# VH-VL binders against Lysosomal thioesterase PPT2 (PPT2), part 30

Target 1, 268 residues: Lysosomal thioesterase PPT2 (PPT2), of Homo sapiens (Human) (q9umr5)
Amino acid sequence: SYKPVIVVHGLFDSSYSFRHLLEYINETHPGTVVTVLDLFDGRESLRPLWEQVQGFREAVVPIMAKAPQGVHLICYSQGGLVCRALLSVMDDHNVDSFISLSSPQMGQYGDTDYLKWLFPTSMRSNLYRICYSPWGQEFSICNYWHDPHHDDLYLNASSFLALINGERDHPNATVWRKNFLRVGHLVLIGGPDDGVITPWQSSFFGFYDANETVLEMEEQLVYLRDSFGLKTLLARGAIVRCPMAGISHTAWHSNRTLYETCIEPWLS
Key: E = the ipSAE of ESMFold2; O = the ipSAE of OpenDDE; V2 = 0.75 times the mean of E and O plus 0.25 times the DockQ between their complexes.

## First folded at step 15 (VH-VL; framework fv_nofazinlimab)

Design p38 (at its last look DockQ between E and O 0.68; V2 from the best seeds 0.77)
Fold by ESMFold2, look of step 15:
Structure p38 (fold): chain C 268 residues (1-268), chain A 122 residues (1-122), chain B 112 residues (1-112)
Amino acid sequence: as target 1 above (268 residues)
Amino acid sequence: QVQLVQSGAEVKKPGSSVKVSCKASGGTFSDYAISWVRQAPGQGLEYLGWIIPMFGIAKYNEKFKGRVTITADKSTSTAYMELSSLRSEDTAVYYCARGPGFSDWEGYFDYWGQGTMVTVSS
Amino acid sequence: DVVMTQSPLSLPVTLGQPASISCRSSQSLVYRDGNTYLYWFQQRPGQSPRRLIYKVSNRDSGVPDRFSGSGSGTDFTLKISRVEAEDVGVYYCMQATHRPYTFGQGTKLEIK
């Protein structure tokens, strides 16, 4: 029998967006219990990410409890950050595959449709003033805004991303690392034609240096210091990288080839 | 010039609800938070919560959770605060005030409504 | 919640003399961006509050320069260099660094 699958959506998203993914799972893994969490839908996805993590934690506990053999997570876009935080804060999670669908795991520094809608007169170079203020940190998109030109503000003021990455010292870092390392596999999915995640390599724990040159995961300080367990996890052979070109941000969960190549093999 | 105009005074019985309106003009209604603050007679100021009309997201002071509902109607540029299960100690002047927004994220209570007296009496 | 404590609570002042109002917070009001989100409001009798000072020491437009704010960390002061009759009312400090926003108890300024 197949492990239950829990699906977590992204910014301005809802459970309905995953109807095609559900059909693919039903066709290839019949009998799989799939739960698309119906929390923080639409504009509610702008609530602080820690609030979302708490709500999703409460929802996943009973699902994990009735599946002692383990569960899988499929987490899209902003939802991948929620899921990674879940893996860190839950000392009793039983997640085998954590499947991250084009998630900004090292942050976001890009002009996007949502950026222009929220800040029609602002450019990415100026958003640090809003996002690293106490007002900006009330909103999820600012919780993972990562301005490579204002690293001191990011490190000091980020209430979410700098903490779950272990980029700022905090008392829970050792426990969160231990919890995260209990995951069976980390499946990283993304690609150069995403159009929203910037840099797209953020989905693979890559990110800009101060010159906007992308450093890959193995060149990042968080990897080199093993601050939350990436180096350990890679050494175990538990990190799977599945890049795919030609897929826009809204199409990751509705592309059959992507599903068959990058997701299906991990739904044991 | 940003202006906030509130609904008129209300007299209510204990156990009922009151809904106070706050109509904004002279600015982008959706772009900033509308906050609610009350002042019991002869007392200080007490923060209740805010709403961002653009998103329909409200946040509440935990002290009032379950009794206060803050909403907005973008089509009329009006925010509302509803307080339920009224008690005599809820007798106060209720103010709406402009909070931070996305154009002025450091603007905290720089414009206030005229206040709405709510009296809770048998 | 961050407790904001004002002193004095009642301040009778002779017309033309200086006045000083203290505000103390139970926690530092310095946010991680380096800013201090401390505000002062004036409420004249029968009126809505009016913001006087934002972020410790910045006067709002239309506020006379006899008003000044100062302080850092947890200790803040509003000064009026020469009290005028129009200054009667209640003065509140407020913090917006922490959630929920909280106000001091108020300082009632009266002409004696």
Scores: ipSAE 0.710, ipTM 0.858, lowest interface PAE 1.3, mean pLDDT 91
Fold by OpenDDE, look of step 15:
Structure p38 (fold): chain C 268 residues (1-268), chain A 122 residues (1-122), chain B 112 residues (1-112)
Amino acid sequence: as target 1 above (268 residues)
Amino acid sequence: QVQLVQSGAEVKKPGSSVKVSCKASGGTFSDYAISWVRQAPGQGLEYLGWIIPMFGIAKYNEKFKGRVTITADKSTSTAYMELSSLRSEDTAVYYCARGPGFSDWEGYFDYWGQGTMVTVSS
Amino acid sequence: DVVMTQSPLSLPVTLGQPASISCRSSQSLVYRDGNTYLYWFQQRPGQSPRRLIYKVSNRDSGVPDRFSGSGSGTDFTLKISRVEAEDVGVYYCMQATHRPYTFGQGTKLEIK
């Protein structure tokens, strides 16, 4: 039998968004138990990510316990960060494939329609004033806001991304790294036509430097220092990068070709 | 000119509920937090919680969690504070105030309503 | 919760003389962004609170320059260089660095 699949949604999302994905999984892997977690849906997805991590942890623990052979995680957009944190804090998870589906794994610094809606009168260049404040950190989007022009604020005030990345020292860094390294495969999916994740390379742990030049994963300090295990995972052949063009952000979970190419191979 | 206008005074029995409104005008509404603060007669100020109308997300002072419900209607630029299971100790002037906003990072309690007196007596 | 302690609680002042109010927090109000979210409010008799100072030392628009805020960490001060009749009321400090927001007890300024 196939290993159970757990799906975690993104910002302003719900389980309904994954109806096509469920269909694809059922067709190609019949009998697979797929659980799309309906937690922190819609506006509730704006709650602090650590709160979400705790909620999702409570939901996945029973599922994992009933699947001693292991489970697969498919985590979309913001959900990818939730899942990475989840795998970092859980010392007993049994995740075989962690599929990060167009997630801002290295943070977000984009002036997209998402930001315009959330911050209609705020420019990208000024969001650091809000996001790195006590009030701003109450919102999930600010928990992974990564302003390359205010790296000091990011490193000091980010209450989520900087911690799970091991970019700021904390007492759980070693343990979280150990826990995260329990994953069988890390499948990173994203692409240049996403339109939301900015830069799109963030889905592959690439990100802007101070000049907004995109550096790839291997050039990032988190990789070079192996702060949460990226270098180790790459060395053991556990990282899969699956870039795909021509896919908008809201289509990653519903595109058949993407599923067959980037998701399906890791559901066995 | 930003203005917060609250509903009128209330007289309630113990165990009942009260709902106070706060209408904002003269500026943006949805992207600012609306906070609620109360003041018992002759006493200091006490924070109750806030809401961000744009998101519909509210945060509460845990002291009041379970009894306080803060809501907002973007269409009318109005925030509401409902306090249930009223006690005599809940007798106070209740204020709404404009909190920080995504358009104004310095807007912590920069504008206040005129206050609403809520009297709880048997 | 962060406890804000003001002193004095009662402050009788002669017109034209200076006044000083202290506010102490039970823990540092410096946030990780380097800012200190300490505020001062004035409440005149029968009126709503009015913000005077934000982030320790910044005066709001329309606030006379006789008002000044200072301090760092856990110790803060509101000063009035020359008290006027219109300054009568209760003054509150508030912190917004930690949740939940908390106020000082208030300092009642009166004219002798």
Scores: ipSAE 0.897, ipTM 0.941, lowest interface PAE 0.5, mean pLDDT 95
ESMFold2 (binder alone), look of step 15: mean pLDDT 89; pTM 0.906

Design p39 (from p33 with heavy chain D31Y; at its last look DockQ between E and O 0.80; V2 from the best seeds 0.82)
Fold by OpenDDE, look of step 15:
Structure p39 (fold): chain C 268 residues (1-268), chain A 123 residues (1-123), chain B 112 residues (1-112)
Amino acid sequence: as target 1 above (268 residues)
Amino acid sequence: QVQLVQSGAEVKKPGSSVKVSCKASGGTFSYYAISWVRQAPGQGLEYLGWIIPMFGIAKYNEKFKGRVTITADKSTSTAYMELSSLRSEDTAVYYCARGPGFSDYWEGYFDYWGQGTMVTVSS
Amino acid sequence: DVVMTQSPLSLPVTLGQPASISCRSSQSLVYRDGNTYLYWFQQRPGQSPRRLIYKVSNRDSGVPDRFSGSGSGTDFTLKISRVEAEDVGVYYCMQATHRPYTFGQGTKLEIK
């Protein structure tokens, strides 16, 4: 039998968005138990990510317990960060494939419609004023806002991304790394035509330097220092990168070709 | 000019509930939180909680142990504060205030206040 | 919760003389972004609170320059260089660095 699949949605999202994905999984892997977690939907997805991590953890623990052979995670957009954090804080998770579906794994620094309607009076270059404040950190979006021009603020004030990345020292860094390394495969999916994840390479742990030049995963300090295990995972062949062009952000979970190419191979 | 106009005075019995309204005008209501603060007669100020009308997300001072419910109606630019299981100690003037906010141009932490609503709880 | 302690609680002042109010927090109000979210409010008799100072030392628009805020960490001060009759009321400090937001007890300024 196929391992259960757990799906975690993104910002302003719900389980309904994954109806096509469920159909694809059912078609190619009949009998698979797929659970789309209906937590923190819609506006509730704006709650602090650590709060979300706790909620999702409570939901996945029973599922994992009933699946001793392991489970697969498909985590979309913001959900990918939630899942990475889950795998970091859980010392007994049994995740075989962690599929990060167009997730801002190295953070977000974009001026997109997703942000503009939330912060209409704030330019991209000025969002750090809000996001790194006590008020800003109450919202999920600011928990992974990564301003390359204000790195000190990011490192000091980011209450989520900087921690799970091991970019800021904390007492759980070693344990979280150990826990995260329990994953069988890390499947990174994203592409240049996403339109939301900025830069799109963030889905592959690439990100801007101070000049807004995009650096690859292997050039990132978190990789070079192996702060949460990326270098180790790569070395043992556990990281899969699946870039795909021509897919907008809201289509990653509904594209059949993407599913067959980047998702399906890891659901066995 | 930003204005916050609150509902009128209330007289309530112990154990009942009260709901105070706060209507905002003259500004961008949707991009600021509305905070609630109360002041017992002759006493200081006490923070109750806030709501972000745009998102419908509210956060509370845990001291009130779930007795406070803050809601908002974006269409009318109105925030509401409901306090249940009223007791004599809840007698106070209740204020709404604007902030915090999502603007980098304004320091919107309690920069505008309503006129206050007197709530009297007596048997 | 962060405890805000004001002193004095009662402040009688002669017109034209300076006034000073102290506010102490039970823990540092410096947030990780380097800012200090300390505010001062004025409440005149029978009126709603009015913000005077934001982030320790910034005056709101319309606030006379005789008002000034200072301090750092856990110790803050509101000063009035020359007290006027319209300054009568209760002054509160508030912190917004830590949840929940908390106020000082208030300082009642009166004219002698």
Scores: ipSAE 0.892, ipTM 0.935, lowest interface PAE 0.5, mean pLDDT 95
Fold by ESMFold2, look of step 15:
Structure p39 (fold): chain C 268 residues (1-268), chain A 123 residues (1-123), chain B 112 residues (1-112)
Amino acid sequence: as target 1 above (268 residues)
Amino acid sequence: QVQLVQSGAEVKKPGSSVKVSCKASGGTFSYYAISWVRQAPGQGLEYLGWIIPMFGIAKYNEKFKGRVTITADKSTSTAYMELSSLRSEDTAVYYCARGPGFSDYWEGYFDYWGQGTMVTVSS
Amino acid sequence: DVVMTQSPLSLPVTLGQPASISCRSSQSLVYRDGNTYLYWFQQRPGQSPRRLIYKVSNRDSGVPDRFSGSGSGTDFTLKISRVEAEDVGVYYCMQATHRPYTFGQGTKLEIK
């Protein structure tokens, strides 16, 4: 029988957004128990990511307890950051496949349509003033805002991303790395036509250097230092990269070809 | 010019609730936190919480656990603070003030205040 | 909660003389971005509070230059170089580095 699947949604999202993904799983893997977590819906997805992690942790514990053989996570957009934090903070998680659907794993630095809605008078070059303030860190988008031109502020003021990436020292770094490394597979999904995640390579742990040149995962300091286990996972053959062009940010969970190519093989 | 105008004084019995309004004019109200602060007679200032009307989310001082509700109506540029299960110790002047936001001058931090609303709780 | 302690609580001052109000916090007010979110407010009799100083030392528009703020870390001062009759009221410090925002207990400035 198939392991249970837990789905974690993204910014301004709800469980209904995954109806097509649920249909694909039911058609290809009948009998799979799929739970789409109905927490932090819509505007509530702007709440601090650590608050979201705590709430999702409480919801996931009983599901994992009833499935000693393991579970799979499918985590979309901002939800992929929540899930990666869960893998780090839970000593007792039993996640086999962590499937990251176009998640800003190395952060966000983009002037996209939804950013303009949130910050109508600010360009991306100016948002560090708000995002790295104590006020800005009360909001989820600022928890993973990553301004490559203000690296000192990012490293010091990010209350979430710099911590889960091991870019800023903290007392739990060794334990979080150990917990994260218990995952069976890390499946990274994204593509150049996403239109929201900027750079789109953030979904593959790539990101800008100070010149806005994208460095891939293996060129990142967090990989080279193995700060939270990426180098170890890659060496173990546990990282799967599944890029796909032609998919916009809101379509990752409603594209059948993507599901069959990048998701289905990992839902054992 | 930014202006915050509050509803009038209220006298309430213990156990009831009160809802104070704060209407903003002369600026983009939707992108700033509207914060609530109270002042008991002869006492200092105490922070209650905030709402950003554009986002429709609020956050509360934990001291008031479950008794304070802060809402906003973007169409009327009005924020509301409701305090339930009133006790005599809730007698105070209640102020709204402009907090931080997501605009050119995001650093509001109580740069504009309403005139205050006296709420008296007596049996 | 961060405790903000003001001294003195009552401050009688002769017109034209300087006044100094101390504010101490129970924790550092330096946030990880390098800024110190410390503010000063004036409440004249019968009025709402008015912000005077933002982020330790910056005067708001329309605030006379006889008002100045200084300090760092946990220790802050509001000074009035020459007290005028209009300065009568209660002065509050406030911190916004930590949640919830907290105020000092107030310093009542009076003309003696």
Scores: ipSAE 0.772, ipTM 0.888, lowest interface PAE 1.0, mean pLDDT 91
ESMFold2 (binder alone), look of step 15: mean pLDDT 88; pTM 0.907

Design p40 (from p33 with heavy chain I57Y; at its last look DockQ between E and O 0.84; V2 from the best seeds 0.82)
Fold by ESMFold2, look of step 15:
Structure p40 (fold): chain C 268 residues (1-268), chain A 123 residues (1-123), chain B 112 residues (1-112)
Amino acid sequence: as target 1 above (268 residues)
Amino acid sequence: QVQLVQSGAEVKKPGSSVKVSCKASGGTFSDYAISWVRQAPGQGLEYLGWIIPMFGYAKYNEKFKGRVTITADKSTSTAYMELSSLRSEDTAVYYCARGPGFSDYWEGYFDYWGQGTMVTVSS
Amino acid sequence: DVVMTQSPLSLPVTLGQPASISCRSSQSLVYRDGNTYLYWFQQRPGQSPRRLIYKVSNRDSGVPDRFSGSGSGTDFTLKISRVEAEDVGVYYCMQATHRPYTFGQGTKLEIK
């Protein structure tokens, strides 16, 4: 029988968005228990990411308790950051596959429709002033805003991403790394035609340097220092990279080919 | 020229509720949070919470334990604060004020205030 | 909650003389971005509060230059170099570094 699957949605999103993904899982792996967590829907997805992590943690505990063989996580967009934090803060998680579906794992630095909706008059070059303030950190988008031209502010003021990436010291950093490394597989999914995640390589732990040149995962300080375990996972053969072109940000969970290629093989 | 104009004074019985309005003009209503602060007679200032009218997203001072509800109507450029289960100690002047925003000039930490609305709770 | 403690709570002053109001926070008001979100407000009798000083030491537009703010960390001061009759009222400090926003108790400035 198949392990239960837990689905965590993204920014301005809800459980309804995943109806096609649920259909694909039911057709290919009949009998799989799939739970799309119905928390922080719509505008509630703007709440600070640590508040979302706390709420999702409470929701996943009973599901994991009923599945001693393990569970899988499919986590979309902003939801992939929530899930990575869950893996760090939960001493007792039993996640086999963590499937990160076009998530801004190294942060976001782009003028997108979502950014425009929250910051209609601000450009990406100016958002560091708002996002790295105590006001900005009240909003989930700013919790993973990563301005490569103000990395000092990112490192000091990010209340979420800099912590879960191990880019700023935290009393729990050693425990979080240990917990994260208990995952069986990290499956990274994304592509150049996403249109929202900027740079799109953030979905694979790539990101801009100060000149806006994209450095891949293996060139990032967090990888080289093994700050939260990426180097260890890669050496263990536990990281799967599944890039796919031609998919827009809202279509990752409703593309059959993407599901069959990048998701299904990891839903043991 | 930003102006915040509040609804008129209210006299209420204990156990009832009150809803105070705050209409913005001369600026962008949705560009800044609208915050609420109260002041009991002869007392200091007490922060209640804020709303972002653009999203209808509000946050509250936990002290009020869900008795406060803050809403906004973008079509009328009006924010509302409703306080339920009124007690005599809720007698106060209630102010709205401009909070922080989302533009390059985001630092609106109470730089514009409404005129205040007296709410009197008595039998 | 961060407690903001003002001293004195009552400040009688002779016209033309300086006045100094202290504000102390129970926690550092320096945020991780390096800024200190400490504000001063004046409430004249019968009026709404008016912001005087933002982020410790910056005067708002239209605030006379006899008002100045200073301080760091947990200790802050509002000074009036020469008190005028129009300065009577209650002065509040407020912090916005931590949630919820909190005000000091107020300092009532009175003319002797």
Scores: ipSAE 0.729, ipTM 0.873, lowest interface PAE 1.2, mean pLDDT 91
Fold by OpenDDE, look of step 15:
Structure p40 (fold): chain C 268 residues (1-268), chain A 123 residues (1-123), chain B 112 residues (1-112)
Amino acid sequence: as target 1 above (268 residues)
Amino acid sequence: QVQLVQSGAEVKKPGSSVKVSCKASGGTFSDYAISWVRQAPGQGLEYLGWIIPMFGYAKYNEKFKGRVTITADKSTSTAYMELSSLRSEDTAVYYCARGPGFSDYWEGYFDYWGQGTMVTVSS
Amino acid sequence: DVVMTQSPLSLPVTLGQPASISCRSSQSLVYRDGNTYLYWFQQRPGQSPRRLIYKVSNRDSGVPDRFSGSGSGTDFTLKISRVEAEDVGVYYCMQATHRPYTFGQGTKLEIK
């Protein structure tokens, strides 16, 4: 039998968005128990990510307990960060494949229509004033806002991303790294035509330097220092990168070709 | 000029509920949270919670243990504060205030206040 | 919750004389971004609160320059260089660094 699949949605999202994905999984892997976690939907996805991590943890623990052979995680957009944090804080998770579906794994620094919707009178260049404030950090989006021009603020004020990345020292860094390394495979999915994740390479742990030049995963300090295990995972062949062009952000979970190419191979 | 106009005074029995409104004008309603603060007669100020009208997302002072519900109507630029299971200790003037904000151009932490709504709870 | 303690609670002042109000927090109000989210409000008799100072020392528009805020960490002060009749009211400090937001007890300024 196929391992259960757990799906975690993104910002302002719900389980309904994954109806096509469920169909694809059912078609190619009949009998698979797929659970789309219906937590923190819609506006509730604005809650601090650590709160979300706790909620999702409570939901996945029973599922994992009933699946001693392991489970697969498909985590979309913001959900990818939630899942990475889950795998970091859980010392007994049994995740075989962690599929990060167009997730801002290295953070977000975009000025997209989506961002303007949330902050209609703010430019990305000034969002650090809000996001790194006490009030800003109460919102999920600001928990992974990564301003390359204000690195000190990011490192000091980021209450989520900087911690799970091991970019700011904390007492759980070693344990979280150990826990995260329990994953069988890390499947990173994203692409240049996403339109929301900025830069799109963030889905592959790439990100801007101080000049807004995009650096690859292997050039990132978190990789070079192996702060949460990326270097170790890569070395043992556990990281899969699956870039795909021509897919907008809201289509990653509904594209059949993407599913067959980047998701399906890891659901066995 | 930004203005917050609140509903009129209320007299309530213990155990009942009260709902106070706060209408914003003269600014961008979507750029700010609306906060609620109360003041018992002759006493200081007490924070209740805030809402982001744009999303209907609210956070509360846990002291009130779920008795407070803050809502908003974007179409009318109006925020609401409902307090249930009223007790005599809830007698106070209730204020709405603008902020915190989503704008980097304004320090929008309680920079504008409503005129207040007196809520009297008596048997 | 962060406790904000003001002193004095009653402040009688002669017209034209200076006034000073202290506000102490039970823990540091410096946030990780380096800012201190401490505010001062004025409430005249029968009126709504009015913000005077934001982030320790910044005056709001329309606030006379006789008002000034200072302090750091856990100790803050509001000063009025020359008290005028219109300054009568209750003054509150507020912190927004920690949840929930909390106010001081208030300081009642009166004219002798």
Scores: ipSAE 0.890, ipTM 0.934, lowest interface PAE 0.5, mean pLDDT 95
ESMFold2 (binder alone), look of step 15: mean pLDDT 88; pTM 0.909

